# Ledger of designs, part 3: VH-VL binders against p36951

Target 1, 264 residues: p36951
Amino acid sequence: MALKFAANLNFLFTERATSIAERIRLAHQNGFRAVEIPYPEGETSDVVSAVKETGVVVSLVNLAFDKSDDQLRFGSTSVPGSEKLFRSQLDATIDFARQVNCGKIHLTAGLFKGGQESDYTKTYTANLKIAADSLRASKMIGVIEPINKYAVPGYYMNSYSKAAGILADVAADNIQLLADLYHLQHLHGNVSKTLEEYKALIGHFQIAQVPHRHEPDVSGELDYGFVFKALQEFGYDGWIGCEYKPKTTTVEGLGWVSKLGYTL
Short names: E, the ipSAE of ESMFold2; O, the ipSAE of OpenDDE; V2, 0.75 times the mean of E and O plus 0.25 times the DockQ between their complexes.

## First folded at step 1 (VH-VL)

Design P04 (framework fv_praluzatamab)
Fold by ESMFold2-Fast, scan of step 1:
Structure P04 (fold): chain C 264 residues (1-264), chain A 126 residues (1-126), chain B 112 residues (1-112)
Amino acid sequence: as target 1 above (264 residues)
Amino acid sequence: QITLKESGPTLVKPTQTLTLTCTFSGFSLSTYGMGVGWIRQPPGKALEWLANIYWDDDKHYSPSLKSRLTITKDTSKNQVVLTITNVDPVDTATYYCARGGYDWLSEDYYYGMDVWGQGTLVTVSS
Amino acid sequence: DIVMTQSPLSLPVTPGEPASISCRSSQSLLHSNGYNYLYWYLQKPGQSPQLLIYLGSNRASGVPDRFSGSGSGTDFTLKISRVEAEDVGVYYCMQALQTPYTFGQGTKLEIK
């Protein structure tokens, strides 16, 4: 089973282009067959055009967000009082995902900014149940992602065990776990055992080196020669998101793919 | 995996209406970015694009033939139909239908007309 | 309408030798998005056209490495690094920047 990789455009090609549409073209020009993108507020039509022109697969779209609000910039799913906003953002994201034929949405959680954490958990679980129904109607999958505190201080979804408990409460087969190996290493480590423990819940993978979130072949805590073999043994057949910060430029850093024995 | 096949009469008389059907498999016209077009090739001449229809029912026609052309789709049957009215001997050609666009679920993807049917020769003669 | 002009129209080649086909457009095919809406097709004897190159320089799935597309704006080239017997047929360029889509007149590649 060959692994296949998607360019995460929130991280890759940002040094060359401001617009997501242009980053799609750059990713395609440099051999990527798939991309992961944030909701492209203000450029949805341009992004739809770029996807049509390049033929890239859009493997993941992040939930629409409010960049003017610090808490909601990172999502609305967990934020108490957000039910109507979340539904509106989910509907907009589903409509856009349908236009680019993306079957998977990352339901970003938002920040915990005080009050009772149990209120956030109640809101999150209720909103994920709503999302399960809306996504199922569109034949789509939603994923939730535990994120470490160094990358996003205060992010609500900050633990694999917390994610597993919430997914059990939601009880929907189309709401799954996004396992980002950069976050996994910071949060838990012991990659092999952690992947085994959560295997039944995982529906998406992303990669980056630890601790500085650079290319897989940069010196660091993870041996990606080993990790990629573990993903092959896992039997994952989806696109793996390259969600790393280029050490220099995106293109100069792409040598890891062939160096580790893969193609994009 | 992806196939398209043209069908219709092989012989029509001048002034009659020609109706051609493209039946396809391996993709859907409900898919974002998908389209089907018709192209013809008169004997010994260049390829000539006639019309496209897209997933959202948007239709484009060759300006020189627009008044004579109608393109429609039946997404549930995986069919696209081209109608040419008031045919003339110069309409004698092999008619092809082709997929325009991409399939995001497939690892084989690209933009433009990528897979063509086998073609059907239509002779316009008295 | 955009006019597409190919040269040469007849291209006899010896097997193993390189071949080159030129395609010129009456106006630029470079979109503001950075892509050239230029496509290359091969029609083998008795067969339907098959896609070789899309968006100027990208090889279609299954197309051998010996085929390459280059150029930008109004001047495009299809190259075959080492011609094989199976490459005989008529080569067409097409623009899809605007409707009507238009084809070149075709280049017939023949083995000497």
Scores: ipSAE 0.000, ipTM 0.375, lowest interface PAE 19.9, mean pLDDT 88

Design P05 (framework fv_praluzatamab)
Fold by ESMFold2-Fast, scan of step 1:
Order: C-alpha cells, then structure tokens, then sequence
Structure P05 (fold): chain C 264 residues (1-264), chain A 120 residues (1-120), chain B 112 residues (1-112)
C-alpha cells in the first residue's frame, strides 16, 4: 500500500512565509496534496480561500490556543480551571475544520505547571469525553499525542502508557492516539513492538528523524526504509504528517520521498 | 450572511405529492459536518421535526412519517428538497428548513417558512 | 420517542419581572460526556424560531445575557432575569439526544 504524506505547516515552509495561507500555496506548488495546520487565528478566511484555490486536503487541525499564556499556548485540554476556554476553543476549531473539510483535530493537552497531577488528569478525561460527543456530532475524530520533554518541557500528555489508560477511561471510538515517531522514539523506543502494543488505539502518524527532528533520510536513530514498511504492514490509510525541521530549506530536503520509493 | 428560503405550492389536494425546496446561501452542503433539516408547524400547534440531510448524503427521517418522506440535495445549486407523498389535511402546516451544524448548533438558522394547505 | 413536556403553557409577565419556563423529558438527556442535549428556541409572533440556548446552559450568539438555561437529566429551566417587550413569543425546548428530535408543546410568554 502506498503511503501518502501531508506537509505540517508549523514546521515546513516557515523559512519562506509567515502566513499559513501562503504556506498552503507553497506546499501545493511543491507537490504536496495534503497539509496539517495549526488553528489559523487571525487568518481563518484567508486559509479557507487558500484551501479552495489549491484543492489540498487538510488532514489535521490543531486545537485553537491562547498564544499569550505560556501554559495554554500548548493547549487547554488538561488545564484545570480552563474548562470553558477549552469548550470555546474546541467549538472554534470544529467550525474552522468544517470550512476546510478536515475530519481530524489534535486536542493539544497544555502544560503541567504544578499542583496535583490528578486534577489535570480529571480535567483532561472530562474534556476528552466532551470532545468525543462534539466531534461525533460533526463526524470528526480527535487525537491525543504523547510528546517528549525535550520538545515541550512540562507537556501534560507525556507517556504512551498514560495515553492508553486515559483513552480506556474516555471509552470513545472517535478519540484516538496520534503516534508521532519522533516523540515515540524519545519516550519509548522499540518502534516495532510499541506500534504493535498500541496498534488498536492509533489513528494518526507523524514522522521526523531522531534526534534532531530533521528529514526521514537524514542520518539518525530511525531507519525510515524499515519504518515505512512497518507502517504499510500496519495498514494505515490516512495521511502521514511530515512534522520535521528542514535541515536547510523545505524544498531542498524533499528528495527523501522519491529516494524511499514514495510520492507526496 | 446565512439565509434559507422555502418554496413550493401553497395549496395541494389530498392524495397528491407535495414537493418543497429549500434554497440557501452563506454556507455549502459540501462543507464537512453540514446539514439541513425540515421542521413543520400545523396552525396553532407545536414544532415537529421531519427529516435531515448532511454533507455526505446521510439522511434521517421521522419514523412515523418515513414511508412518505424523501429528502435530497443538490450541492451545486445550494438546494435541499423534501417530498411528502399521499398528503391529507393533517399535513397542513408551515414548513421550515433550517441549518444543522451538529455540535451546539442544531437548527441555528431557519428559513421564513412556507404555509401549505391541504384541502379539496 | 422521547416526550418533552413544558410548563406553564401560558405565562403572563409584567415588564422588568423575571420569568421561568420548565421543560421535562421522559428520559434523561444527559450523555456520558456530561452534556445535556437540550435546546431552547424562541418564536416571536409572525417569525421563524431562533436558537436561544444550546446543550442545556450555553447561550447562542447574539442572545442577551438576561436569558439562562439550567437543569440536568430530565428537568430543565429557561430563565429570563428581566422580561422585556421584545421577549414576547412562544418558547420551545427540544431534545437532540436521539432521533426523532422532539419539541415541547411551547410556552406562550405575553406581557400583562
């Protein structure tokens, strides 16, 4: 089965353009058929126009966030006292996702900044249950992503085991695991067995080389020739997010796609 | 701006088929999660939900009326059509179409309504 | 089908006074996610219904803060803290927990 790839616009084409709408056009011009985007606060209408003009698939939208707050700029889902803000941000994100025909939202967790971790877990689980029904009504899937401490110090959702336990408690088929292989390698390693262990929960993949989060063909800890074969055997039929930091420029780094036998 | 408007005959005879068209602007049924429904209100009575259609052509019908109802869409024309077969005087009502966004916003924008009288 | 019952059916109020409308469902509208799938609509004379409250307690866009929804499970209340002349009309509750979506009988609010 041929793998298919989406440009994550938080990472790709940032050297070329500051606006998300312009990065959508650049991704399209360079052969991408799909993109992953952050909630485009202040430019939602421009992004909708860029999506319609290019015809790109929007495969993932990250939850709207409060960039003025250090804790909440990484999401609100787990943060005690932000339940009303979370619901407002979720509603805004669902509305935007509908306008760009995106069926999947990344429910970013936010940072643990002290107090009892159990309060964060209680908030997170309650908010995911709320999200499950809101998303189901909109025919959408939500994903949660374990993130390593070197990329985001203090990020609440920091373990595959923790994610599995919370997903079991939430008990909703439309809330799934986002397996980012860069984070997976830092947090757990043993990629083949980890994918096997969590297979039933996984609904989305993202890729980057370890340890520096560059292109898949850059020298590093992961053999993407092997990893991509593992994803094919997994049977994943969605878009794989290219969430890596270009070693030079985005375009100069794209040679890995054809080198590994794939197309965008 | 979001607008919906119902159109169709204002008078039909018992046993005939009633066809109503909802024409809308400011949104598209190609948009993920979007839907349009039909609700009716007999004179002096409560609102009664009839049917919904969604962006992916998924359809839901009132069970008591399902055998008489057909809902379709033409996404390119921004239209949703409701057909009611074998009408009788009890089907006399003002018929509304309304937008259904799913989460939080069930029937958040309504058309003006069209009164249909069923009599001989 | 879920049956929705409103009380009172007729509600005369003096301007500036509070008003309260009850809505009862034949089964719980509380989903395991913690939300009540209960909605309130206002139909002003000669006009189409307009959404006031969604998911039990959340005000729709443009709805004045004098309107509030409360309740859980099978017993819900719409409150108007200070009734104004423009609030005259028929109020309907609706459940969207399951199809068919069902409405209450309506409560006619009128100025005395």
Amino acid sequence: as target 1 above (264 residues)
Amino acid sequence: QITLKESGPTLVKPTQTLTLTCTFSGFSLSTYGMGVGWIRQPPGKALEWLANIYWDDDKHYSPSLKSRLTITKDTSKNQVVLTITNVDPVDTATYYCARDLGYDSYFDYWGQGTLVTVSS
Amino acid sequence: DIVMTQSPLSLPVTPGEPASISCRSSQSLLHSNGYNYLYWYLQKPGQSPQLLIYLGSNRASGVPDRFSGSGSGTDFTLKISRVEAEDVGVYYCMQALQTPYTFGQGTKLEIK
Scores: ipSAE 0.000, ipTM 0.401, lowest interface PAE 14.8, mean pLDDT 89

Design P06 (framework fv_praluzatamab)
Fold by ESMFold2-Fast, scan of step 1:
Structure P06 (fold): chain C 264 residues (1-264), chain A 122 residues (1-122), chain B 112 residues (1-112)
Amino acid sequence: as target 1 above (264 residues)
Amino acid sequence: QITLKESGPTLVKPTQTLTLTCTFSGFSLSTYGMGVGWIRQPPGKALEWLANIYWDDDKHYSPSLKSRLTITKDTSKNQVVLTITNVDPVDTATYYCARHYRYGSGYYFDYWGQGTLVTVSS
Amino acid sequence: DIVMTQSPLSLPVTPGEPASISCRSSQSLLHSNGYNYLYWYLQKPGQSPQLLIYLGSNRASGVPDRFSGSGSGTDFTLKISRVEAEDVGVYYCMQALQTPYTFGQGTKLEIK
């Protein structure tokens, strides 16, 4: 089966529109059938309208977050003392996801700000168990994403082996691994071997070229001709998030899709 | 390419045990959320869901048939096996296996085998 | 168990004309997550069922845009805007809100 791609709207069409709702319309106008979005604080109703108007699939929503706090702007799931805040943000995200028919939430971890890392791990594991129950009741999946230190210094979830250990402790089938190939290359490399090792845990993919996080066809460390064939062999049938920084404009960069033999 | 194919006996006598094997390619039951289900269709009648099995060995059965059904998997061989005990002529049907994903926008059968007709008669 | 009822059972159509099939469930298929867990399948003569529509209104990959699904809760409709000869077969609705998954009795679409 052919691979299918979602526009990540934290990165794509930002040069043309400030609102998430307008970026949804722009993605649709340019051939995307699916989008990934941050929780759209202050514009949830406008985003719901844009989704209904365009008919796009919302393949992933990131957990609601606190823009005013340096630690919590990257999520609350691991932050000690955050259980009540996390639950509130999760409930808001689930309610929004239901309105846009999204079945998958990225449970962003937040930053490690010092103290005992074991306290963060206990908080994270407990919150993921709570999330598993809430998401299961809504027939939704939660994903966790190891993120490299150059993109987000201090991000708590920073290793595939650490993620695997935590997922084993959580022991919930609806909490899965988000494999972002940009982060994977920075964290571990050996893409083929790493995908084989963590295959049973992976529930979502995102792509970008390394090291500058541009389009798949720009010169860089990853051969996306090979990588996309590996994803086809992996058997992944979900939407692949295009989470890259356009080298010029979003539209000017879209030639990689047909160049590599795919369609949006 | 994703393919599934059913195999087993085409003729079974009443009271015997029927064993059907689904062999598939292009996906793995080691993938999170992935499953395979069995559906049957008696001649000229509607489709009837029988059972699902998932990557983690979780199993769901049709309540009316649960006492007679066993579903198992061999992830290394890409096989799922359905066993029906104490068969009766009303179990005569074309039996299908189909791929199933359990979460999110899933809960549907997207790829089906060709089906195998099983006749229960003496 | 949720009972699925289709109408009509038999649907003769002239090529190029529209067709409509109804599916009713004995209880709401609308989950609190906003999805209707309702699916449409087509079984062409001598072939296995193939997925047409998932979650009430979404076309499966490769399905022509002349097929559309609509409805919510207990009342659903599959529409074909212009029937073609290749559309002949039996159409089934299915619910997956709860186990056991249940199918309608089927609607046989025939060319006049």
Scores: ipSAE 0.005, ipTM 0.454, lowest interface PAE 12.6, mean pLDDT 90

## First folded at step 2 (VH-VL; framework fv_necitumumab)

Design N06a (at its last look DockQ between E and O 0.02; V2 from the best seeds 0.00; counts 0 for: pae O 11.3 > 2, placed apart)
Fold by OpenDDE, look of step 2:
Structure N06a (fold): chain C 264 residues (1-264), chain A 121 residues (1-121), chain B 107 residues (1-107)
Amino acid sequence: as target 1 above (264 residues)
Amino acid sequence: QVQLQESGPGLVKPSQTLSLTCTVSGGSISSGDYYWSWIRQPPGKGLEWIGYIYYSGSTDYNPSLKSRVTMSVDTSKNQFSLKVNSVTAADTAVYYCARGYSSSWYRFDYWGQGTLVTVSS
Amino acid sequence: EIVMTQSPATLSLSPGERATLSCRASQSVSSYLAWYQQKPGQAPRLLIYDASNRATGIPARFSGSGSGTDFTLTISSLEPEDFAVYYCQQRSNWPLTFGGGTKAEIK
């Protein structure tokens, strides 16, 4: 089974274009058939046009967010008191995702900024249940992602065991786990066994080298030759998000694809 | 640039229905980026949020007016509308339509010029 | 609903002077506070959002501060065009609510 790679446009082509729409065009020009994007606040129409123009698949859309808020800039889903905001963001994201025919939404958890973690857990679980119903009606999947503290200090969802517990409580088959191997390595290591343990929950993959979050072929802690074979054995047939920081430029770094024996 | 413009009768009799339309130009209502709101201001008084509508038709109203307020949207005309039933003198106000961000809770960055609606027999 | 209280009701100052406007919430609104300027016969104009961020095109002489329940709008040096009514607005909870306004007038 051939692996499929999507350009995460939060990280790729950012050195060449400021708009998501232009990054989509750049991704397409460089051979990508799919992209992952943030919610494109203020440019949804442009992004829709770019997607139609290029024909790229939008494999993942991040939940709409409040970039002006220190706590909410990484999501509202777990933040107590932000339930109504979350609902608005969810509706906006679903509507946009529908326009670009995207069936998968990253339900960003947000930051733990103090108080009782149990309140965040309660809020997160409740909002994910709401999301599950809304996404189901739109034939979409939601994913949650454990993120390490070096990348996002204070991120609420910071453990695979925590994620598993949340998903168990949510008890919806259309809410799944996003396994970013960069975060997984930082959080827990033991990548192969961890993937095996949580295999049934995983609905999406993303990649970056560790510890510096560059291209897979850059020297680091993970052997992506091995990892990609493992993913093939895993049977994952979805898009793999290339969520790495180019060591130099996005285009110069794309040589890893052919170097490791794959194609975009 | 985005512009909003209110339109409708400036005079309404008591117990009748106030009806206003906001026409948006320089931008499309058919976007998930924005919620569209109505806000009113009685003469010489402060501002009261009435409610909002999303381009898909989702609404939320101020509880103080919920029983009498209905909003609608016509994406083909790039318009959204407000109806207030059973009006009294207390509903006399300048009515504004405004735009808010859907992802960053409601700060209103664009406003119409407002239209005065007087409730009088 | 969250009640927003502005003070003073009227502020009489001269051009060039510093203006300090207060807005108090009946309960915490975190940083979810906006300031608007309204001139006679005009719609309100967004000045500050989320307590301390200037909206696009707003002069540097306008600044906002505060969190929780107490907020301040400061005009470092009043220009003639700054004499207007100023409103605060919370977006922390529904329904959205505005303060009663502070009128900045020429002394």
Scores: ipSAE 0.037, ipTM 0.563, lowest interface PAE 3.7, mean pLDDT 94
Fold by ESMFold2, look of step 6:
Structure N06a (fold): chain C 264 residues (1-264), chain A 121 residues (1-121), chain B 107 residues (1-107)
Amino acid sequence: as target 1 above (264 residues)
Amino acid sequence: QVQLQESGPGLVKPSQTLSLTCTVSGGSISSGDYYWSWIRQPPGKGLEWIGYIYYSGSTDYNPSLKSRVTMSVDTSKNQFSLKVNSVTAADTAVYYCARGYSSSWYRFDYWGQGTLVTVSS
Amino acid sequence: EIVMTQSPATLSLSPGERATLSCRASQSVSSYLAWYQQKPGQAPRLLIYDASNRATGIPARFSGSGSGTDFTLTISSLEPEDFAVYYCQQRSNWPLTFGGGTKAEIK
């Protein structure tokens, strides 16, 4: 069964358009059947229209976040004292996700900015339990993503073992792991064994080449010919987010799809 | 540019219901981008947040007022409204409507001009 | 509920002077504090959010500092349009609460 690729619109088509709605149209025009998007602050109605117009699948939406706050600009889920804000952001994100038929929300953790890490872990676990109930009521899944310190310094969720421990404590089958292979290689390595270890927890994948976060086929640490076969062997039938920095332009960089034996 | 305008009676008798409407122009109220708030200011005093409403009708209110307050939206008229029941002289204030982004509703980027409501017999 | 106390109640200063306005919270609000400016007959205008970040379009003469319970708004050199009432607001705990205000007026 063929792998399915989605355009991550925080990364792709950013050189051609500022609005998420226009990036959706560009992704569709260039062969993508699915996208991943941030909560489209300030343009939710335009994005709903663009999704209806193009028929693209929205495979993942990032939780609404306060982009103007230094600690909260990468999410609120773990941040003590922001629990009411998190609930409001989750409600707005679920409402938007319903309108675009998106079944997955990335529950971005936020930054550790001092204080006791145990307070962050308590907040994170409590907020994820609440999110599990709200998401289940809407037939949605939440995902959490370990992110390496070189990409986002101070990001609270920075370890696969921490993620697994928290997911065990949350004990909800609709809160799952987002395995971004770029971050996985930085944080853990040994990709095939790591995917086997966390297979039961993984509900979403994203890709980029390591270390420069370009297209899968550029020179780097990961053999995506091998890795894509491993993903097929896992029986993963969801969308794979293309979350990479185009080496030149988005469209010029799409050659890897056919080169590696796939289609959009 | 988005503009907000409060309207309603300037005088209300004690024990009656205060009813205000905020009309939005230059933008749409039926958007998931925004939470819509009411905030009041008694003469010569500070500000008190009353609550917010989402265009779907979902609300949350200041606990000190929750038992007496309701809000509603009318997306066809691009309006949202406030009712405060059983008013007393303590409810005399300038009432503002305000907009916040759904991701940061506690920051208010657009405010109405405000309308004075006096509660007296 | 967190009580926000502003001092002084009134600042009497001349244009060109530095203004220092204080806001104290009854318990820690971390850095979750905003400052608003309000001129007579007008709605409040957001100046500073999260203790130290200027809102869009706010001149560099406005700065905020502090964390925990004690916060300061500083206006480095007062201009005629800066004589107004200033309010602090916390967003750390529900419900949102505002301070009682500091009036900056011409000496």
Scores: ipSAE 0.013, ipTM 0.557, lowest interface PAE 7.8, mean pLDDT 90
ESMFold2, look of step 2: ipSAE 0.005; ipTM 0.416
ESMFold2 (binder alone), look of step 2: mean pLDDT 91; pTM 0.923
ESMFold2 (binder alone), look of step 6: mean pLDDT 92; pTM 0.929
OpenDDE, look of step 6: ipSAE 0.005; ipTM 0.512

